VH-VL binders against NAD kinase (nadK). Designs and how they scored, part 29

Target 1, 268 residues: NAD kinase (nadK), of Syntrophomonas wolfei subsp. wolfei (q0aze0)
Amino acid sequence: MKIILVNNRFKENTEKKAQEIAGQLSALNVEVIIDNGLDEPYAGTVDFIMVLGGDGTMLRAARRYGQRAIPVLGVNMGTVGFLSNIEINELAEYLPLILREEYSLEARMMLEVAVFQQQSLLTRVFCLNELLLRSNSPRMLSFALEISGQKLEPYRGDGLIVSTTTGSTAYSLSAGGPIADPQLDAFIVTPVASHIINKRPLVVSPEREISLHLLEEREAIIGIDGQIKMDFGAENRVLIKRAPHPLLMVNLKAKPFFTSIDRSLQRQ
Short names: E, the ipSAE of ESMFold2; O, the ipSAE of OpenDDE; V2, 0.75 times the mean of E and O plus 0.25 times the DockQ between their complexes.

## First folded at step 15 (VH-VL; framework fv_bermekimab)

Design M2 (from K5 with heavy chain T58I; at its last look DockQ between E and O 0.75; V2 from the best seeds 0.49)
Fold by OpenDDE, look of step 15:
Structure M2 (fold): chain C 268 residues (1-268), chain A 123 residues (1-123), chain B 107 residues (1-107)
Amino acid sequence: as target 1 above (268 residues)
Amino acid sequence: QVQLVESGGGVVQPGRSLRLSCTASGFTFRSYAMHWVRQAPGKGLEWVAIISYDGSNIYYAESVKGRFTISRDNSKNILFLQMDSLRLEDTAVYYCARTPKYTWGSGRYFDYWGQGTLVTFSS
Amino acid sequence: DIQMTQSPSSVSASVGDRVTITCRASQDISRWLAWYQQKPGKAPKLLIYAASSLQSGVPSRFSGSGSGSDFTLTISSLQPEDFATYYCQQANSFPYTFGGGTKVEHK
């Protein structure tokens, strides 16, 4: 068995723990790769990914490895979040199950985000939570939203969020989006401070494609999961689709999503 | 073979700015975290900054925080150090250094260094 | 910050001698310790990493030992090309820090 431990080098507690766990796994004849975020994603084949930290680390792991259809376990290290399954102090208890591959998987839809300069592809990114388009100035944006070829009325506002159901409890929620069952596949399109006061979020089929572009010469930015930022201008367009592969999240421990929402959100 | 070549050093006045460059070759630059390390004349080594492979993670020594900016252009295989508000105590040979990846202790040890570029001040 | 105390600051030795350099960390740094060699006008060269792992291409006369806070670099039989300044470096926590250096000189 080969396992990637994903942590954050700049969070020393996670690094220390990663090293400790690596030692333990090695003693059990498990091959271990540590991904602390300093280097490019490990290109070799692996059987399991263990994420040590919080939701941010999970989001990074998802972007780095989600397309590879590898089981990903979130191990919380004292933070509040939605993406961890077990606590670090529980790892020893569940380690035998991991090694025996006795766990269930939950498929979480990811976004495929493609950013273009005219007809040229600038970048393609897979992400677990959301794509954010927002103004880079105090001025409102005017942008076009198209869903599967259907052109909606132009949007005016500070921005727009296209989120997965997993991401529904992230920035989309803060912007007034609905909380979605993470077992449901859907896009959630949430306006950010829309000029239209009653502009409602849209729940869109994962089979559809979403396109965004600016209608005027303004400076904007694209944000991915709150971790990637890029400039976005009038000559750019973004195409959002369901990623071809979901993130396979490991379920070792039952975690009641709906009963824990209030508690989790209050702590954020 | 791995090669790092620093440039941009010279004589400056206090309070001025200077940008150092490090051109990398012989390896996949975009895959590696990079560092700056400096050495004052006749003195020891001082770590300055680190930048991850994609620039998403950066950390500075306290002595340069707020004044220096580490960045990189992976398309050109260049590492940069923008030095603003330079002080006399910044006098040093500045080295760019690579850290190994995927190995035990990745990002921790400097396995390749450039020849360094000297930054000094005019009186 | 973690302070690295390196000793001695200088040592006079002859070819063939056993040379020992020590480095003490102000706190436990596990095995995250590296040793470098630097010759005048040249960049440092990595000798040992992870306290005791020999870098590729480095002669076997160099060895590192220690864990926690006390570490040692040993040159079993000093060669003419080994006269240089040696530095330890902790890689446990940011900011990374170096020892003050040890100059190995001709007796």
Scores: ipSAE 0.189, ipTM 0.717, lowest interface PAE 1.6, mean pLDDT 92
Fold by ESMFold2, look of step 15:
Structure M2 (fold): chain C 268 residues (1-268), chain A 123 residues (1-123), chain B 107 residues (1-107)
Amino acid sequence: as target 1 above (268 residues)
Amino acid sequence: QVQLVESGGGVVQPGRSLRLSCTASGFTFRSYAMHWVRQAPGKGLEWVAIISYDGSNIYYAESVKGRFTISRDNSKNILFLQMDSLRLEDTAVYYCARTPKYTWGSGRYFDYWGQGTLVTFSS
Amino acid sequence: DIQMTQSPSSVSASVGDRVTITCRASQDISRWLAWYQQKPGKAPKLLIYAASSLQSGVPSRFSGSGSGSDFTLTISSLQPEDFATYYCQQANSFPYTFGGGTKVEHK
């Protein structure tokens, strides 16, 4: 068995525990590939991905590996988040089940984000939580939203969030979007500080394609999962659709989403 | 065979700028984190900076933070160090260095070094 | 920052001698220590990583030991090409730091 172990090199306690876990796995003849974010994503075949850290580390793992249909386990390292399944102190108990592949998988929708300059593709990225379009100046943005070719009335404000249901508890929530059941596939489109009174958050079928472009020249930013930033101007357009593959999250321990919402949000 | 070749060193006046380059060959440069390490003449080694494979993670020694900028061009296999506001204590041979990948050695142990390029000051 | 104290600062030795160099970290660095050899006018060369693992192409007369805060590099039978300066490096946390060096001199 071959596993990628994803950690955050810059969280000292997380890396120390990651070393201990890798030793346990190696003692069981499991080949361990270390992903600390410094090297190109490992391209070889693997059976399992273990993420040691908080939601930020899981977001990085999802962007790097989420399209490869590999089981991904989130292991909480002491901070409460939405994307971990088990606690680090429980790992030894669950390790036999992991090795025997005795677990279930929960599919989580991802976004495919394509940024164009005029008609040329500049970049294509995947994300688990959200795309943010945001003003990068004191001035508001004026921008167009199209959903499957249907042009909505222009937006004016600080920006717009297009999130997955998994991302509904992240920036989308702070901007006034709904909490969504992560088992649903949907886009959640949430305006940021809109000056147009009729622009409410939208919940949109995952079969739709969402397009954004500026209606006047302004300095703007596209943000991905709060971790990647790209300049965005009047020459650009972004196309958002459901990614070809969901993130396959490993479920070893029951996680009651609805009864835990308040505790998970209080961490903020 | 892995090769790292630094260039751009020379004699400079305090307060000026200098840009060092490191050309890589014999390995897939874009897959590896890269470092700069320096050594003042007759003195020991000092780590300067690291840059991840894609440039998204960058860290500096405190002595150079805010003055030096590490960057890379993966299409040309070149690592750069832009050195601004140079001080006399920056006098050193500057080495670029690589670490292994996918192991605990990633980002830790310098398994290949360049020959170094010397930065000095006119008196 | 983690201070690395290396001793001795120099040692005079003859071919065939056993040479021992020590390195002490100011805090626990687990096994995240490397040893390098450097000859005048040349770049350092990695000898030992993870405290005791021998780098490919390095002769087996070199060995490393230790963990935590105290580490040792041993040259079991000094050869003419081993006269050089040796450095330890902690790789536990940024900023990485090096010992002050040990010059191994003939005689």
Scores: ipSAE 0.628, ipTM 0.835, lowest interface PAE 1.6, mean pLDDT 90
ESMFold2 (binder alone), look of step 15: mean pLDDT 91; pTM 0.939

Design M3 (from K5 with light chain D28G Q55E; at its last look DockQ between E and O 0.81; V2 from the best seeds 0.00; counts 0 for: pae E 2.5 > 2)
Fold by ESMFold2, look of step 15:
Structure M3 (fold): chain C 268 residues (1-268), chain A 123 residues (1-123), chain B 107 residues (1-107)
Amino acid sequence: as target 1 above (268 residues)
Amino acid sequence: QVQLVESGGGVVQPGRSLRLSCTASGFTFRSYAMHWVRQAPGKGLEWVAIISYDGSNTYYAESVKGRFTISRDNSKNILFLQMDSLRLEDTAVYYCARTPKYTWGSGRYFDYWGQGTLVTFSS
Amino acid sequence: DIQMTQSPSSVSASVGDRVTITCRASQGISRWLAWYQQKPGKAPKLLIYAASSLESGVPSRFSGSGSGSDFTLTISSLQPEDFATYYCQQANSFPYTFGGGTKVEHK
């Protein structure tokens, strides 16, 4: 059995526990690939991904591996977020179940984001929480939103968020979007500081295609999961679809989403 | 055969800028984190900076933070160090260095080094 | 920053001698320590990583030991090509820091 152990090299608190876990796995003849964020995503076949850290580390793992249909377990190292399943001090208890593959999976929708310059594809990325289009200057943006070829009235403001339901508790919430059940598949489209009073958040079928482009020359940024940013100008457009595969999150321990909302939000 | 070749060193005046390059060959450069390490003449080694495989994460020694910028061009297999506001204490041989990937050695141990490029000052 | 204190600063030795170099960290660094060899005018060369693991192609006469804060590099039987300066490096926390070096020279 081969697993990827994901952590963040720049957050030192995970290292001692990660070593203990890797030692336990090696003693059980499990091959361990280290992904500390510094190296290209591992391309070889693996059976399982173990994420040590908070929601940010899980977001990176989802972007790197989420399309590969590999079970991903979130292990909390401190403040409880929305994407961890078990605590680090419980991992030894659950390790036999992991090795015997005695767990269930929860599918979480991801976004596929394609950025173009004119007609040429520049890049394609996947994300778990959201795409953010925002101004990169004090001046507001004028931009067009199209949903399955249907052009909405132009937007004016600081930007726009297109999120998954998993991302509904992240930047979308701060911008006034609803909290959504992460078991639902949907896009949540949330304006950021809109100067158009009637631009409300939209909940959109995951079967739709969403397109964004600027209507004026402005300095803008596309942000992905709050962790990747790309320059975006009048020569660019972005297309957003549901990703071909959901993230397969391992469920070893019930984590009640609705009863924990206030605590989880206070700790982020 | 893994090879790292630094260039761009030379004699410069304090307060000026200089850009160092490190050309990589014999391995898949875009898969690896890269570092700069320097050594003042007759003195020990000092770590300077790290950059992740795609350039998205960087970290700097306090002695150079705000003045030096590490970057990379993965299409040309080149690592850069832009050095602004140079000071006399920046006099050193500058090495580019690689760490292994996918193991505990990732980002920790310099398994390949260039031969270095010297930065010194006139006047 | 973690300070690395390396001793001795130099050692005079003959071919065939056992040479021991020590390195002490100012705080615990687990096994995250490397040893490098550097000859004049050349870049350092990795010998030992993770305190005790030999890098590929390094002769078995080199060995490393220790964990926590106290570490040792041993050359069991010195060879002519081993006259060089040796550095330890902690890789536990940024900024990575090096010991001051130990020059191994001909008696």
Scores: ipSAE 0.487, ipTM 0.783, lowest interface PAE 2.5, mean pLDDT 90
Fold by OpenDDE, look of step 15:
Structure M3 (fold): chain C 268 residues (1-268), chain A 123 residues (1-123), chain B 107 residues (1-107)
Amino acid sequence: as target 1 above (268 residues)
Amino acid sequence: QVQLVESGGGVVQPGRSLRLSCTASGFTFRSYAMHWVRQAPGKGLEWVAIISYDGSNTYYAESVKGRFTISRDNSKNILFLQMDSLRLEDTAVYYCARTPKYTWGSGRYFDYWGQGTLVTFSS
Amino acid sequence: DIQMTQSPSSVSASVGDRVTITCRASQGISRWLAWYQQKPGKAPKLLIYAASSLESGVPSRFSGSGSGSDFTLTISSLQPEDFATYYCQQANSFPYTFGGGTKVEHK
């Protein structure tokens, strides 16, 4: 068995723990790769990914490895979030199950985000939570939203969020989006401070494609999972689709999503 | 062979800005975290900053935080250090250095160094 | 920050001598310590990493030992090309920090 431990090098507690766990796993004849975020994603074949930290680390792990259809376990290290399954102090208890591959998987839809300049692809990224288009100035944006070839009325506002159901409890929620059952596959399109006061979020089928572009010459940015930022101008287009592969989240311990929402959100 | 070549050093006045460059060759630059380390004349080594492979993460020594910015252009295999609000105590040879990846020492040990570029101040 | 105290600051030695340099961390750094050699006008060169691992291409007369807070670099038999300044570096926590250096010079 080969395992990747994903942590954050700049979070010393996670780094220390990653090293400790690596030692323990090695003693059990498990091959271990540590991904602390400094290096490019490990290109070799692995059987399991263990994420040490909070939701941010999970989001990074998802972007780095989610397309590879590898089981991903979130191990919380004292942070508040939605994406961890067990606590670090529970790892020893569940380690035998992990090594025996006795766990269930929950498929979480990811986004495929493609950014173009005219007809040229600039970048393609997979992400677990959301894509954000927002103004890079105090001025509102004017942008076009198209869903599966259907052109909606132009949007005016600070921006727009296209989120997965997993991401519904992230920035989309803060922008007034609905809380979605993570067992559903759907796009959530949430306006950010729209000039239309009652502009409602859209729940869109994962089978559809969403495209965005600016209708004026103005500086904007694309944000991905709150961690990646890129400039976005009038010459750019963004195409959002369901990623070809979901993130396979390991479920070792049952977590009541709906009963824990208030508690989790209040602590953020 | 791995090669790092610093440039951009020179004589500056206090309060001015300077941008250092480090051109990398002989390895897949975009795959590695990079560092700046400096050495004042006749003094020891001081770590300055780190940047992850894709530039998404940076960290700075307290002595340069808020004044220096580490960045990179992976398409050109260049590492940068933007130095603003320069002070006399910033006088040093500035080295760019690589850290190994996918090892126990990932991001920890400097296995390759450039020859450095000198930053000094006019009186 | 972790302070690295390196001793001695200088040592006079002859070819063939055994040279020992010590580095002490202000707190435990496990085995995350590296040793570098620097010659005048040159960039530092990595000798030892992870406290005791010899970097590729480095002569076997160089060795590192220690863990926790106390570390040692040993040159078993000093060679003419070994006259230089040596630095320890902790790689446990940011910011990374170096020892003050040890100059190995001719007796």
Scores: ipSAE 0.325, ipTM 0.757, lowest interface PAE 1.5, mean pLDDT 93
ESMFold2 (binder alone), look of step 15: mean pLDDT 91; pTM 0.937

Design M4 (from K5 with light chain S93T; at its last look DockQ between E and O 0.58; V2 from the best seeds 0.00; counts 0 for: pae E 5.0 > 2)
Fold by ESMFold2, look of step 15:
Structure M4 (fold): chain C 268 residues (1-268), chain A 123 residues (1-123), chain B 107 residues (1-107)
Amino acid sequence: as target 1 above (268 residues)
Amino acid sequence: QVQLVESGGGVVQPGRSLRLSCTASGFTFRSYAMHWVRQAPGKGLEWVAIISYDGSNTYYAESVKGRFTISRDNSKNILFLQMDSLRLEDTAVYYCARTPKYTWGSGRYFDYWGQGTLVTFSS
Amino acid sequence: DIQMTQSPSSVSASVGDRVTITCRASQDISRWLAWYQQKPGKAPKLLIYAASSLQSGVPSRFSGSGSGSDFTLTISSLQPEDFATYYCQQANTFPYTFGGGTKVEHK
């Protein structure tokens, strides 16, 4: 068995623990690839991904590996977020179940984001939480939203968020969007500081295609999961679709989403 | 053939700034984390800084934190070290170095080094 | 930070001699140790990684051993091109740290 062990950003506690876990797994005849974010994603086949850290580390793992249909386990190293399943001190208890593949999987929708310059594809990325379009100057944006070819009346404001249901508790929530059950597949479209009052958040079928472009020349940015930034101008268009594969999150221990919402939000 | 070539060293005054460059060839530069390592004259080696393959993450030795900035231009295959508020203790040959990908453990063994560029001070 | 202590600081040896250099880490670093050779005016060259794995192109007279906190580099039969300074480096935890070096000199 081969696993990827994803840790976060050279923090001594997580790096040291990752090395300890890798040693324990090696002693159990498990091959371990450590992904600390310094190198390109590992390209070879693996059976399992273990993420040591909080929601930010899981977001990176999802972007790097989420389209490969590999089970991903979130292991919390501190404050419990929305994306971890077990605590680090419980890992030894659950390790036999992991090795025997005795766990369930929860599918989480991801976004596929394609950014174009004129007619040419500039980049394609995947994200777990959201795409943010925002102004990169003191000026407001004027922009067009199209949903499956249907042009909505123009938006004017600071920007727009297109999130998954998993992302409903991230930036979308802060911008006034609803909390959504992460087991649902949907887009949540949330305006950011809109000057057009009747532009309410929208919940949209995952089968739709969402398109954004600017109506005036302005300096704007596309943000992905709050971790990737791309310049966006009047020559650009972005298309957003449901990604081909969901993130497959491992469930070893029940995590009661609804009864823990306030507690989880306060811990962030 | 992997090559790393440093430039930008020289004689400067304390408190001034200097930018080092490292031009990479013979490998896919944008796929690798890159490092700076320095060696004071007659002394041992000191790791200085690391930057991730895409430039999104950096980490610094405590001796240079807040004064040095590592960066990269993946379109030109160049690694940079911006050195501000230079001190006499920064006198060294500066090497850029590469670590292999996908190695057992941390994988941070420097398999290729440049020839180094000397930073020193006028009296 | 993990302190790396090399001994000896220097050794005088003749061609054909067996040379042993030791390196001690202030903490357990498992097998995450490398050895480098540096000749005057040149950059360091990787010899050994992961305590005992020989880098490609390095002569088999070089070998490494050890784990935990105590490590050894051995040159089984010294050659004229082996007169150089040798450094160990821990790769376990940032910041990566080097030993003080061991100069192997012609007797």
Scores: ipSAE 0.180, ipTM 0.631, lowest interface PAE 5.0, mean pLDDT 88
Fold by OpenDDE, look of step 15:
Structure M4 (fold): chain C 268 residues (1-268), chain A 123 residues (1-123), chain B 107 residues (1-107)
Amino acid sequence: as target 1 above (268 residues)
Amino acid sequence: QVQLVESGGGVVQPGRSLRLSCTASGFTFRSYAMHWVRQAPGKGLEWVAIISYDGSNTYYAESVKGRFTISRDNSKNILFLQMDSLRLEDTAVYYCARTPKYTWGSGRYFDYWGQGTLVTFSS
Amino acid sequence: DIQMTQSPSSVSASVGDRVTITCRASQDISRWLAWYQQKPGKAPKLLIYAASSLQSGVPSRFSGSGSGSDFTLTISSLQPEDFATYYCQQANTFPYTFGGGTKVEHK
């Protein structure tokens, strides 16, 4: 068995723990790679990914490895979030199950985000939570939203969020989006401070494609999971669709999503 | 062969800005975390900053925090150090350095160094 | 910050001598310690990493030992090309810090 431990090098507690765990796993004849975010994603084949930290680290791990259809376990290290399954102090208890591959998987839809300059692809990213388009100035944006070839009325506002159901409890929620069952596959399109007061979020089928572009010469920003940022202008367009592969999240411990929402959100 | 070449050093006045560059060749630059390390004349080594492979993560020594910015252009294989609000104590040879991937702790050891570029101040 | 105390600051030696340099960390840094060699007007060169791992291309007369807070660099038989300044570096905690250096000089 080969495992990647994903942590954050700049969170030293996670680094220390990663090394400790690596030692333990090695003693059990498990091959271990530590990914602390400083290097490019490990290109070799692996059987399991263990994420040490919080939701941010999970989001990074998802972007780095999600397309590879590898089981990913979130191990919380003292933070509040939605993406961890067990606590670090529980790892020893569940380690035998991990090694025996006795766990269930939950498929979480990811976004495939493609950003273009005219007809040229600038970048393609897979992400677990959301794509954010927002103004880079105090001025509102005017942008076009197209869903599967259907052109909606132009949007005016500070921006727009296209989120997965997993991401529904992230920035989309703060923008007034609905809380979605993470077991459901769907896009959530949430306006950010829309010029139209009662502009409602859209729940869109994962089979559809979403396209965004600016209708005026304004400077905007594309944000991915709150971690990646890139400039977005009038010559750019973004195409969002369901990623070809979901993130396979490991379920070792039952976690009641709906009964924990209030508690989790209040602590953020 | 791995090669790092620093440039941009020179004589500056206190309070001014300077941008150093480090051109990398002989390896896949975009795959590696990079560092700046400096050495005052006749003194020891001081770590300055680190940047992850994709530039998404940076960390700075307290002595330069808020004044220096480490960045990179992976399309051109160049590492940068933007130095603002320069002080006399910033006088040093500035080295760019590579850290090995994955093995024995990513971003920990400097396995390749440039020859450095000198930053000094005019009186 | 972790302080690295390196000793001695200088040592006079002859070719063939055994040279030992010590580095002490102000706290436990596990095995995250590196040794570098620097010659005048040149960039440092990595000799040892992870306390005791010899960098590729480095002669076997160089060796590192230690764990926790006390570390040692040993040159078993000093060669003419080994006269230089040596630095230890902790890689455990940011910010990374170096020892003050040890100059190995001709006796």
Scores: ipSAE 0.500, ipTM 0.819, lowest interface PAE 1.2, mean pLDDT 93
ESMFold2 (binder alone), look of step 15: mean pLDDT 92; pTM 0.937

